# VHH binders against Flagellar brake protein YcgR (ycgR): the designs that were tried, part 25

Target 1, 263 residues: Flagellar brake protein YcgR (ycgR), of Thauera aminoaromatica (c4kar8)
Amino acid sequence: MAELSTPSPASPAPLDGGRGDELEKFTLRGARQILQLLQDLITHRGLITAHTGGGHSFMTAVLKVDEERGRVVLDPSPDPQANRRALAAPRLTCVTQLDGIRIQFPLVGLGEGQDKGRPALFAPLPAEMLRLQRREFYRLQVPLAHELSCLLKAEDLARKPVEVSARVIDIGAGGVAVVVPTGAAEFVIGGTLPACRLALPDGEPIELDLEVRNLNRQTQRNGTEQLRVGLRFAALPRAADTRIQRYIFKTERALNAKARGGL
Short names: E, the ipSAE of ESMFold2; O, the ipSAE of OpenDDE; V2, 0.75 times the mean of E and O plus 0.25 times the DockQ between their complexes.

## First folded at step 17 (VHH; framework vhh_7n9e_1)

Design r2 (from n1 with Y111F; at its last look DockQ between E and O 0.49; V2 from the best seeds 0.00; counts 0 for: pae E 2.6 > 2)
Fold by ESMFold2, look of step 17:
Structure r2 (fold): chain B 263 residues (1-263), chain A 125 residues (1-125)
Amino acid sequence: as target 1 above (263 residues)
Amino acid sequence: DVQLVESGGGLVQAGGSLRLSCAASGFTFSTYAMYWGRQAPGKGREWVSGISGSGGSTAYASSVKGRFTISRDNAKNTLYLQMNNLKPEDTALYYCARGESYSDSWDEDYFFDYWGQGTQVTVSS
């Protein structure tokens, strides 16, 4: 019988803010801001990936903030090895999301103990928290019923040309996010996909060039893998931009009417 | 453990060449797009080049296009950057990176999940 080695969770790895000051404008240092953000994580029951170094991590959550003692209370891992690594680490880097916004913060001085008779981990309040809100454009979440798709001209794993119909999950003035099955095609950040076709519900597909801006591997509940691909529009013709904006406006109006027309 | 170890940096005169290597371990190398980035004094991290998992697709920053060539050897789990016609402006710490990105912005710098420690390239006049 041996301890199971758990794989890293699917959450993104920590950002290295020490290589420049580009993240400073997203860094919270006020005690009140930090306290409120931690409370928001508690309220939303946010799952946190806690990185202990050496490629090791475990899942946790903030259970409460002990304002009197200036401490956060964390849920311990069921894996005793993970707890030992956390307690031995000089720094615990916590990564999570709140409403799609990436949150990252360090904890130092982690200790163990009990909270109301249950095992818990404790640390002083972090001196800073990163809240990485970087979206410049509004992004409409595309309703599934619209079945919006984008035909991508890419290459498969054998370096052969392939056309992939990718489902559009969000759309804005500057681009789209799509999902494709893992293995259907390969992409590289910074690459250009010429002559793609965006299918909107009320007209002929729009031909446009796309630039790959991000790639995220995702595992669905049923275990299948998908790629989320962030795609920026190259210079859009005026007519194409107008059609995209009209789609967004119509869909926003319909979604708002549904929210207002409910009982 | 995911590890990325860069090598091949050094001091070179302007117009010269260097080839950087990045030894990868702790993951299935061939299934990930791989990247080179750099960091120079007075600048943040800068994306330099990327290559798909199979090696079939590449992309380059405009500042290096035509001078740098990214490649990979999946049998050796190694990423390369051939740098030709080097300029003093290319002086930087060069990092390789694995192709997972948190960025959801179309108009900001690229970010990647794992970066190596880097190898210094210094180009003198």
Scores: ipSAE 0.395, ipTM 0.798, lowest interface PAE 2.6, mean pLDDT 82
Fold by OpenDDE, look of step 17:
Structure r2 (fold): chain B 263 residues (1-263), chain A 125 residues (1-125)
Amino acid sequence: as target 1 above (263 residues)
Amino acid sequence: DVQLVESGGGLVQAGGSLRLSCAASGFTFSTYAMYWGRQAPGKGREWVSGISGSGGSTAYASSVKGRFTISRDNAKNTLYLQMNNLKPEDTALYYCARGESYSDSWDEDYFFDYWGQGTQVTVSS
């Protein structure tokens, strides 16, 4: 009876997620660099979103780096269920920002314990950390009051054409992030959504083609699940670009004025 | 544990065809978009194709569009890639990937959470 060697478990995807050599420039693998970056996260009290898979995540922070033991100490979630998920996960994908730079790193081998008498999560130091220094486009966080929406032409779970009105949460010259109810439509990364309609406050909706760049399941505070979809403008007419830029500029100006107490 | 096992690779002449398979286990297969990627010798990994959970939506890299067809059988927890009109440039290790992204930027490339070990495809001139 040939012992059917149980196939090795799938490996976690590399941080580059298929981006290839382009991300190598932004990937830290040096022990010193990794330690320094983790220390910087501690110093700046950076909040980290730890993804456990399956659309689940929790907020954490690096509390300490234990160089002697080669481990990082994380703040546990106040939700015991989140902690259980974290401990059961073969990998945590940690995402944060430092000085506007996206930082992403994997943690494997998570354990629970105590640090200075307080509950803590422990993991070996990450083998690599990704620092994405350059975003191609500035992203404006869209004020809720503006109620920007994008009508997405997609397919539902039954493969029927569906139009989904998605709330725009951020916008830039190159794309939008939207939120849709979970199950409203199916998306695939790299897929194109043709003839979508972006609604701006200043006039008629802009018709445009969108490319799906990322998909993130998010659980809201109220327990409802939403799908965040990152969408790149696949083809944007010049006139549309001008309108989008104008909206961004106008909105930024208004937000800045408000922040200065002028409104 | 999530498992992705690719098969179907091999040596083929230019203009030939191959069908890759990826057997998935350890998760609810139908609820995840699945993807194919590849890595040519000396090159980085590149995205090849994607398919939604139901199989209703598909996507292809420009380099393979019209030649490759992604499909899935959710009852068998299997992902497929039909590759036709193969070219020497298609020579690569082909990976199956599960579709969960943690990126919050629409200007970033694709992120996946799990990859298989890959299956080698070699296209001879």
Scores: ipSAE 0.364, ipTM 0.763, lowest interface PAE 1.1, mean pLDDT 86
ESMFold2 (binder alone), look of step 17: mean pLDDT 81; pTM 0.828

Design r3 (at its last look DockQ between E and O 0.49; V2 from the best seeds 0.00; counts 0 for: pae O 3.6 > 2)
Fold by ESMFold2, look of step 17:
Structure r3 (fold): chain B 263 residues (1-263), chain A 124 residues (1-124)
Amino acid sequence: as target 1 above (263 residues)
Amino acid sequence: DVQLVESGGGLVQAGGSLRLSCAASGFTFSTYAMYWGRQAPGKGREWVSGISGSGGSTAYASSVKGRFTISRDNAKNTLYLQMNNLKPEDTALYYCARGESYSDSWEDYYFDYWGQGTQVTVSS
């Protein structure tokens, strides 16, 4: 017989990219902890964005937790197409916030049914939930006056080598986001950019290898196009890590001092 | 509307080859990086390969490098994955995806569109 097996429970969607080892300390796996966090979302009426893939998502909420059956009950969308996509998806990536803290968790095995006579969506309890509360995952918005840039070695549209000075728009312990004019270079997610140079304002540029993690073409309010590239630091030497952390700390302190002193 | 339609999956013996196709419509194909991903039973999604809009840059997961080749034909709005020397562990539902993230996170792979997938089954 042809195998049309029921999908096995899949691993959760990436919580924040390929940094799973670093994120483990923020990952809740205990049943009690998961139930408590889901209950907090119910109590605060947290609005959840459920991503189904293909650039589609829908808004939902956890209505209740059925501990005896080991499942969560979700609010269906008023849009029937959104519900159909959710039911067809092999996995949902649910994203929300609680008191400003990012909460993310996967749901697999979504089903349709009734809860006390009202339509509802059901899924087994997630095996894990991410509660991302830590400064090490903070991204500093870089002040324009700092003119932070990252020199990238890439290819242009004609497949010729090009060096692109990309403006850094945010920076964290694990990477940077940069902006490049559309057409200046091409990138591919998963590609490695060796020997890039990150220019900080008070020192020599840091030479580092970068991995492309996300890629957005953005149309600005005035209609101009730019490319936002999310770049992860590869194995970062301790000295480079220290310089980046120092820059972030010093800049935050300076920004907070200006906010306090400038009414 | 953006559409991505995969084809070319099927049953193949270990050591064999398949070529997957992905027909794209609803956008300017040549300006987007395109990707293949897969999901095996009991496993999470796995990024497999990517190719830049012009086709000049490619990237591969270590598990497939040297065996799989991604390519594109911008005149036909079609993405391809040539899979050689297939192994049972390559058994999965294969999806094509359009490059660009809907997340503002620099840490995650999120694509803005992908297809329903085509099944590849590799027997011993």
Scores: ipSAE 0.341, ipTM 0.774, lowest interface PAE 2.8, mean pLDDT 80
Fold by OpenDDE, look of step 17:
Structure r3 (fold): chain B 263 residues (1-263), chain A 124 residues (1-124)
Amino acid sequence: as target 1 above (263 residues)
Amino acid sequence: DVQLVESGGGLVQAGGSLRLSCAASGFTFSTYAMYWGRQAPGKGREWVSGISGSGGSTAYASSVKGRFTISRDNAKNTLYLQMNNLKPEDTALYYCARGESYSDSWEDYYFDYWGQGTQVTVSS
């Protein structure tokens, strides 16, 4: 029977190798920084998805940092098979989030043992940790009152071209997340949606190409199923980028002012 | 229970062809986009190709575009990847995945289920 790996809900997948050059600026290599970040993970009891390769993963947590021995202590899986895979893997890729920031780090040389009489996994401290700070990937939650929409040019189940007006739920410099009714159109990750139109409150819609990056089925409180589609701006004109940034900035200011009781 | 089982991998010479299969079970296959990914030794996973539920929409990584063809048979609950003009750089563990994410991220490829993978080795 083929063993199927199921990622935990909301657990991020490892970043693909194609982004290596872009990710260098987000990579921590300082020993102090690494230790601090690991300690933060401990403090927050952050769940970590540990990827062992071959489509296998398990949930773990950093239990302890042993600075004297230069090792990290992880919570083993309740599944003995997962632990065996982890121990056999040449590299463990750990992925988690802390305060909305994606964290990814490799562990090499995994071993098993006991910590305070409890089974534990041990690995040398990671040589590097990837921390994707929100600053560059900040996504503004779009207020419902703004009624941002994106006209998507897609195909339906019959491969007929359709235009779907999708509500924008979040927006950042790099893209948007939208919601569409289930069955309104077909999407595929990596697919391009050409000549879409993003409607901002400040003027005419922006025509842009979108790449599908994420698909998430969501059930609303009323029982209605919706599809959340994460879309990257494939080619964003400079003028459009400026408008999007301006909108984000303006909206953030307004939200902050409201939060402070000013509006 | 959701099951994804890859097959069809093997050793092939450069310029050769392989056809991978992924048998799916435990869910309504036709309602999900399906994907192929791969992981080369020492490298991270990379997205290779995707196909919509009906098969009407397909996508390919730039590295495989024009050489690989993704298809599906919804009656057989099977996903395929025809790989032509294989290169040594295509050597990897290939896995199929179901196209759904629980992440709020719009920046990355996420899958909720994936198989064990099938090894493809391309010799020079």
Scores: ipSAE 0.028, ipTM 0.503, lowest interface PAE 3.6, mean pLDDT 83
ESMFold2 (binder alone), look of step 17: mean pLDDT 82; pTM 0.830

Design r4 (from n1 with S30D; at its last look DockQ between E and O 0.24; V2 from the best seeds 0.00; counts 0 for: pae E 2.7 > 2)
Fold by OpenDDE, look of step 17:
Structure r4 (fold): chain B 263 residues (1-263), chain A 125 residues (1-125)
Amino acid sequence: as target 1 above (263 residues)
Amino acid sequence: DVQLVESGGGLVQAGGSLRLSCAASGFTFDTYAMYWGRQAPGKGREWVSGISGSGGSTAYASSVKGRFTISRDNAKNTLYLQMNNLKPEDTALYYCARGESYSDSWDEDYYFDYWGQGTQVTVSS
């Protein structure tokens, strides 16, 4: 009776530091964000694959975040050899998943000790955490020269209807990201913005309903604060979809041609 | 430091009502949208409801629309969720969250930068 060795779930390979620019947007460096994400890992009891290098890894979990001491507490491996490798490694690469999102973070300065009388591994808080989001739709970064805008029908802080012209920064088949001045309107994630107007270069604005999917406060280099709003197309007519797709295709082609030195 | 502390959870019979509270501190409360999410056993976190900073705009998941009401008292830095006509499927750990997203994705259900520890709501048949 050949014991069918259940294939050990393939430990997600650490993402090679590919083109640093693309991953930057997925990298959390804020202390609060890092702490929150670590806390989320604790709450969800997420299993972490800790890579020690040389093709070796072990399973661990974040047990505790010690904010006062600025350290994370990890569950040691039941394998003493794995723990030795971890302690000897200059860097531990931790990989996990939370809610379908891949999370990767480095730990350096690993030490061993006890937490509440139990063996534990300790490391300083990571300086950065990579949170790789799965996107359903490709997003075209809109060239500044195109000056795409979306007229948002929203409410201001006084609950008065307001129309805000928002600059479109990216567009895909499923939605747009826009930037608005802080305080121009109030948004709520999950809220619907009806009868908005997306302006494309090729014709009349497209009327569409938008769902607010995310909100991010951004500070510009000049110190001005802006609100980035991710908007899903809640109801998109087929004709509008075709126009959006055409715009994306045309723009991508132009950008690629330029990148090849043709324009 | 941002703190969110949920309360008001408990055991309730189907058809019953609960009112959840979330005490917020460590930030300017009225400048942020606030949200409720929940996590049922063995399931991922799901968005339940949201309210804008001023309280003028609200949103609800389809599953709770007409039954749940989100509100806030900015003077008290408190978020509320009135839950009426509770169903067994509403059984979950309910979280309060602040309205800033980690993600720029349109299709993700995980939006928020800060979550509380949650309060358990159990609805019995």
Scores: ipSAE 0.262, ipTM 0.708, lowest interface PAE 1.3, mean pLDDT 85
Fold by ESMFold2, look of step 17:
Structure r4 (fold): chain B 263 residues (1-263), chain A 125 residues (1-125)
Amino acid sequence: as target 1 above (263 residues)
Amino acid sequence: DVQLVESGGGLVQAGGSLRLSCAASGFTFDTYAMYWGRQAPGKGREWVSGISGSGGSTAYASSVKGRFTISRDNAKNTLYLQMNNLKPEDTALYYCARGESYSDSWDEDYYFDYWGQGTQVTVSS
């Protein structure tokens, strides 16, 4: 067969594998709902990963919604090449979280300009936003002061056993999310980490098996790279489950009491 | 910029074997876990197998464990899937994927940030 055209560059979906009917129930298309969700992202100062395609992304934030002009205003990257890729991309896929719920929306027609004399990126309001509430369990966001940790028994980049003390970011009845420095260990989604140790404030560490459910590379503000790892409890003993639930409820109660104490 | 190109699919009789390849470019291949997934007609995508960046750790879906073997050659930027004892239920479009998740949930489906266009595997009786 004669080749009459070249294929367009790949534009892989950074989303889950389905765009079928199951996602429709999480899709917001009402203008009022979209504006409210964008305003919530502004209010909570949510960091957004903007995917430009080709394996590239940059961190941004929604600075404001210009309802009169029908557009969103985004924070540009300090990296000029990231901004050039964003402006050249036919579509940005923006991914973030609000109160632990994944938010995703496309932006098309990105342009550059200034907002109050500062460089900014602009795009028309998205026609839809996904608000993916798929969690089965309440998740406590662990206070930084607790320094909750989980000792992971994994392998390093040279295939050698390594123990990594990972900071626990959130915890629920079914699992934890942790962060580790990039390169400290290797993980594969679907893999099992046997005999890890979760250090709760009360009592001896809990020995448990963990299944890797997700991996997310993050660049901190100081340029340090870390890996966010979602870990599901495998074969959790009942006593361990009770201790975990007790920690969650005690911590939540303490946080609620502090919040009621003003400001 | 990231490209994943699958090859090696085809028509094979039940009980047969097939080896899939995935040529990767546009990223530092050995720093990423890599995955195979598949999509049967009329079904959603499902995870099949994964392998760590160095190749030291692997994971398999229960439906293929013991029959499929994932491997990689980091010098050639190539991912492989050896498929033995194929069954008609294995008929699907097979694609390779680079692993990174946007979900922070430990109770949701697996997510991958990049995947190829796939190679068709058809298993007949």
Scores: ipSAE 0.368, ipTM 0.790, lowest interface PAE 2.7, mean pLDDT 81
ESMFold2 (binder alone), look of step 17: mean pLDDT 81; pTM 0.820

Design r5 (from n1 with D113E; at its last look DockQ between E and O 0.25; V2 from the best seeds 0.00; counts 0 for: pae E 2.5 > 2)
Fold by ESMFold2, look of step 17:
Structure r5 (fold): chain B 263 residues (1-263), chain A 125 residues (1-125)
Amino acid sequence: as target 1 above (263 residues)
Amino acid sequence: DVQLVESGGGLVQAGGSLRLSCAASGFTFSTYAMYWGRQAPGKGREWVSGISGSGGSTAYASSVKGRFTISRDNAKNTLYLQMNNLKPEDTALYYCARGESYSDSWDEDYYFEYWGQGTQVTVSS
C-alpha cells in the first residue's frame, strides 16, 4: 500500500456532530439575533468552553459586546499558555448552554488587549451562531422512586446476546435516556435494538424497537463509570404512544401538585 | 492525549476504490465505538458509518450503504473505511471520530468531541 499523503499533526475536530446541512436551520446569521443571543449569555453569566484545537480548551465568558466596533469581548484564561494558544489558533470554537439549549459559535481573528484597564480578548462579532433547539418533545425527568426501567436486548463485549435492565432517567414522546454500567453491553450510534421492553409503573411492559442516538460516558460521585444511552422510539403503535403520554402527564401533575402544596 | 490521524485519501476516478485508515492513540481503542464522518465543500459534517468497540456491530448512512465497509483492527489501534464504487458526490474531507457524544439527549443529532484532522477524497468523472 503506497502512502498517499503525509499526515498532519493531530487535533480534535470542530464540534458539529457529523450531520450535514440540517444544522443550518438552527444557525443564526442575522445581526439582531446574534447580538441578542450574546447579550443573553452576558446576562446569565454563561461559562463558555473555548476550543483552540489539539485537544486544548479553556473556560471563558462573554464580558460585553462592543457594537460600535463590532467586537465581542472575552475573559482571558488565567493560564498565559492557554491565551497564547487561543491567539495562535485560526479559529476559536466556543461551546456553552443557555437554559439547557446548546450554543456554539466560531470566533475568527482573536486579538489581545485591554478593556477598561483589564486584560481581555477581542474578536469580531461571529457571523453565525448555532442555537440547537431541536428538542421536539418535552422530556420528563423520571422520579427515582418510580424505578422506571427498560430491558435492552443488546450484545455484550464478546458479541453474545445479553439483556440489560437499564434505569430510565428521562422519557418523552419520542424516546428515553437510560443508564447502564460501562461494559454491560456494547452500543453503536445509529444501531438498532429490537424488541426492547419499557416497564411503566402500571400495566404490561411496552415492546418497542429502539435506535441508539447518543452515548455518553459519565463518572458518578463515587468514581464509578456508567454509560448514558439516548434511545429513540421507532414508530410506536398509537396505544403505546398513548400510554407513554399518560404516564408523562400524570407524573407531571403529581410533581406540580407536590410543589404547590408545599407553598 | 487523544489523537486520531487519518490517511489514505487521494484523487480517484468515479467507480474507483479507496481505503482510508485512522491511527488512534491516547486511549484504550478497543473500548470505544468508532465512526467515520465527512464534510463536503460548503456543507456541514455528515455521519457516514460506525462500528462498535469489539467490531461486532456496524451502522451506515443510507447514502453509502452497500458501497462502504467500516472495519477495525484492535491489535493495531486502527480504524478502516473501504470505499467502493466511488461517485463525485463522495468528494469530501473524511475524518474518524471516537464514540463519545457531547449531547445528553435522545432527540438530538450526534455531536462528537474528538475527530481527526481528516484526509481528502476527491472523485473525478
Scores: ipSAE 0.394, ipTM 0.800, lowest interface PAE 2.5, mean pLDDT 81
Fold by OpenDDE, look of step 17:
Structure r5 (fold): chain B 263 residues (1-263), chain A 125 residues (1-125)
Amino acid sequence: as target 1 above (263 residues)
Amino acid sequence: DVQLVESGGGLVQAGGSLRLSCAASGFTFSTYAMYWGRQAPGKGREWVSGISGSGGSTAYASSVKGRFTISRDNAKNTLYLQMNNLKPEDTALYYCARGESYSDSWDEDYYFEYWGQGTQVTVSS
C-alpha cells in the first residue's frame, strides 16, 4: 500500500521584487503599520513560511514584537538544520496570509537566543512589508487627460455642507478613488456621501451614493498635501453601471492601443 | 509618538451599558477622524464606528447602529463610545484607531495606521 504522500501544499513562492513599481503601492514602510501588521500576525497566530534560499523553507510564527529593542521574535523550527540554514542566510523571506491577504516581508540579521527560557529566533524589525490586497474589482487608472471628476457632498471643518470637486484617479465597477485638497471637507471611513455626481466624458454626470472606504494623506512631489479617498458605490443604478463599464472598456482599449505603438 | 489608550471596558449583563474612552496623544487630535473597532475571540477585527475630526460626521456598523454612539472631546483629546443595549455578540476587545487607512481596498476590512491596545468588553447572557 504505497502511502500516497499528499503533496505538501506548495509554499507560495516569494514574489520576485522585479515588478517593483507595481508592488510599491502594496508595500508598507511605516513603522506603525509594520508593527500593527506584525501584531495582527501574532494575534491571529498566523503561520509563516520562512524561505532561507536555495529552495529551502521552514514553518515559523511571530511570537513577539519587541518594540524597545526593535526586533521580532520568531518560533524556531523543530529541525535544527532548518535553523542553521536560517541563521546562515543573508536574508529570510517570510510569506504568510492574513484574512486571505498575502503578506511578504524580509528579515535580515537573524540570530538565535532565548525568549523567556525558550529557544527563539530574533531579527530586527522589517523595513518593509508587502501586503497584497485582494481587490474585488479591477481598477482603471484614469488618464490625466480625461479629467474625470466626482462632485462630493460633504461637510467642511465647520460642519457646513460643502460640495467638493474631486479628481478621480482610479475607477472600477465597485467604486472610485479620488483626491481632494486637504481641509476641503471632512470624511469618515464607513460614512456615506449621498447624491454625489460622477462626471464621465460620455454624457451627463451620474448621481450616486458613495461610501467612504479608505482615507490616505499623500504628500505630492511639490510638497502639497492631498487626501486620497477611496469610495465604494453604495447604490449604483444599472444604467450607471453600464456606463462605467463602457468607459473602462473604452479607455483600456485606447491605452492598450497606444502601448502597442498605435498612434 | 502617536499614542492611543482605551479604557472603560468590563463585564456587563445583556441589556446593560458601557462607555469606552480613548485618550489620544502625540498628534493634533482634532484634525483626524477617529474610529472604534473590535475583535471578538477567533474573529478578525471589525469596524464599529467612526467620527470626523470636528465630530460633525459619524458612521456606524449596521450591527451597532441605534445602540452605540461615538463622540469626541477635542479639548480633552478623548474619543468615546457609548454602548447601550449590549448583547453577548458585542463581547470583544475594543480598539480605538486614528483616521488613516493603509488599505485602498473597497471591499476589505478597515485597516488603520494607529491602534490602541484595546479594552475588553464582556457581555454576559
Scores: ipSAE 0.642, ipTM 0.871, lowest interface PAE 0.8, mean pLDDT 86
ESMFold2 (binder alone), look of step 17: mean pLDDT 81; pTM 0.827

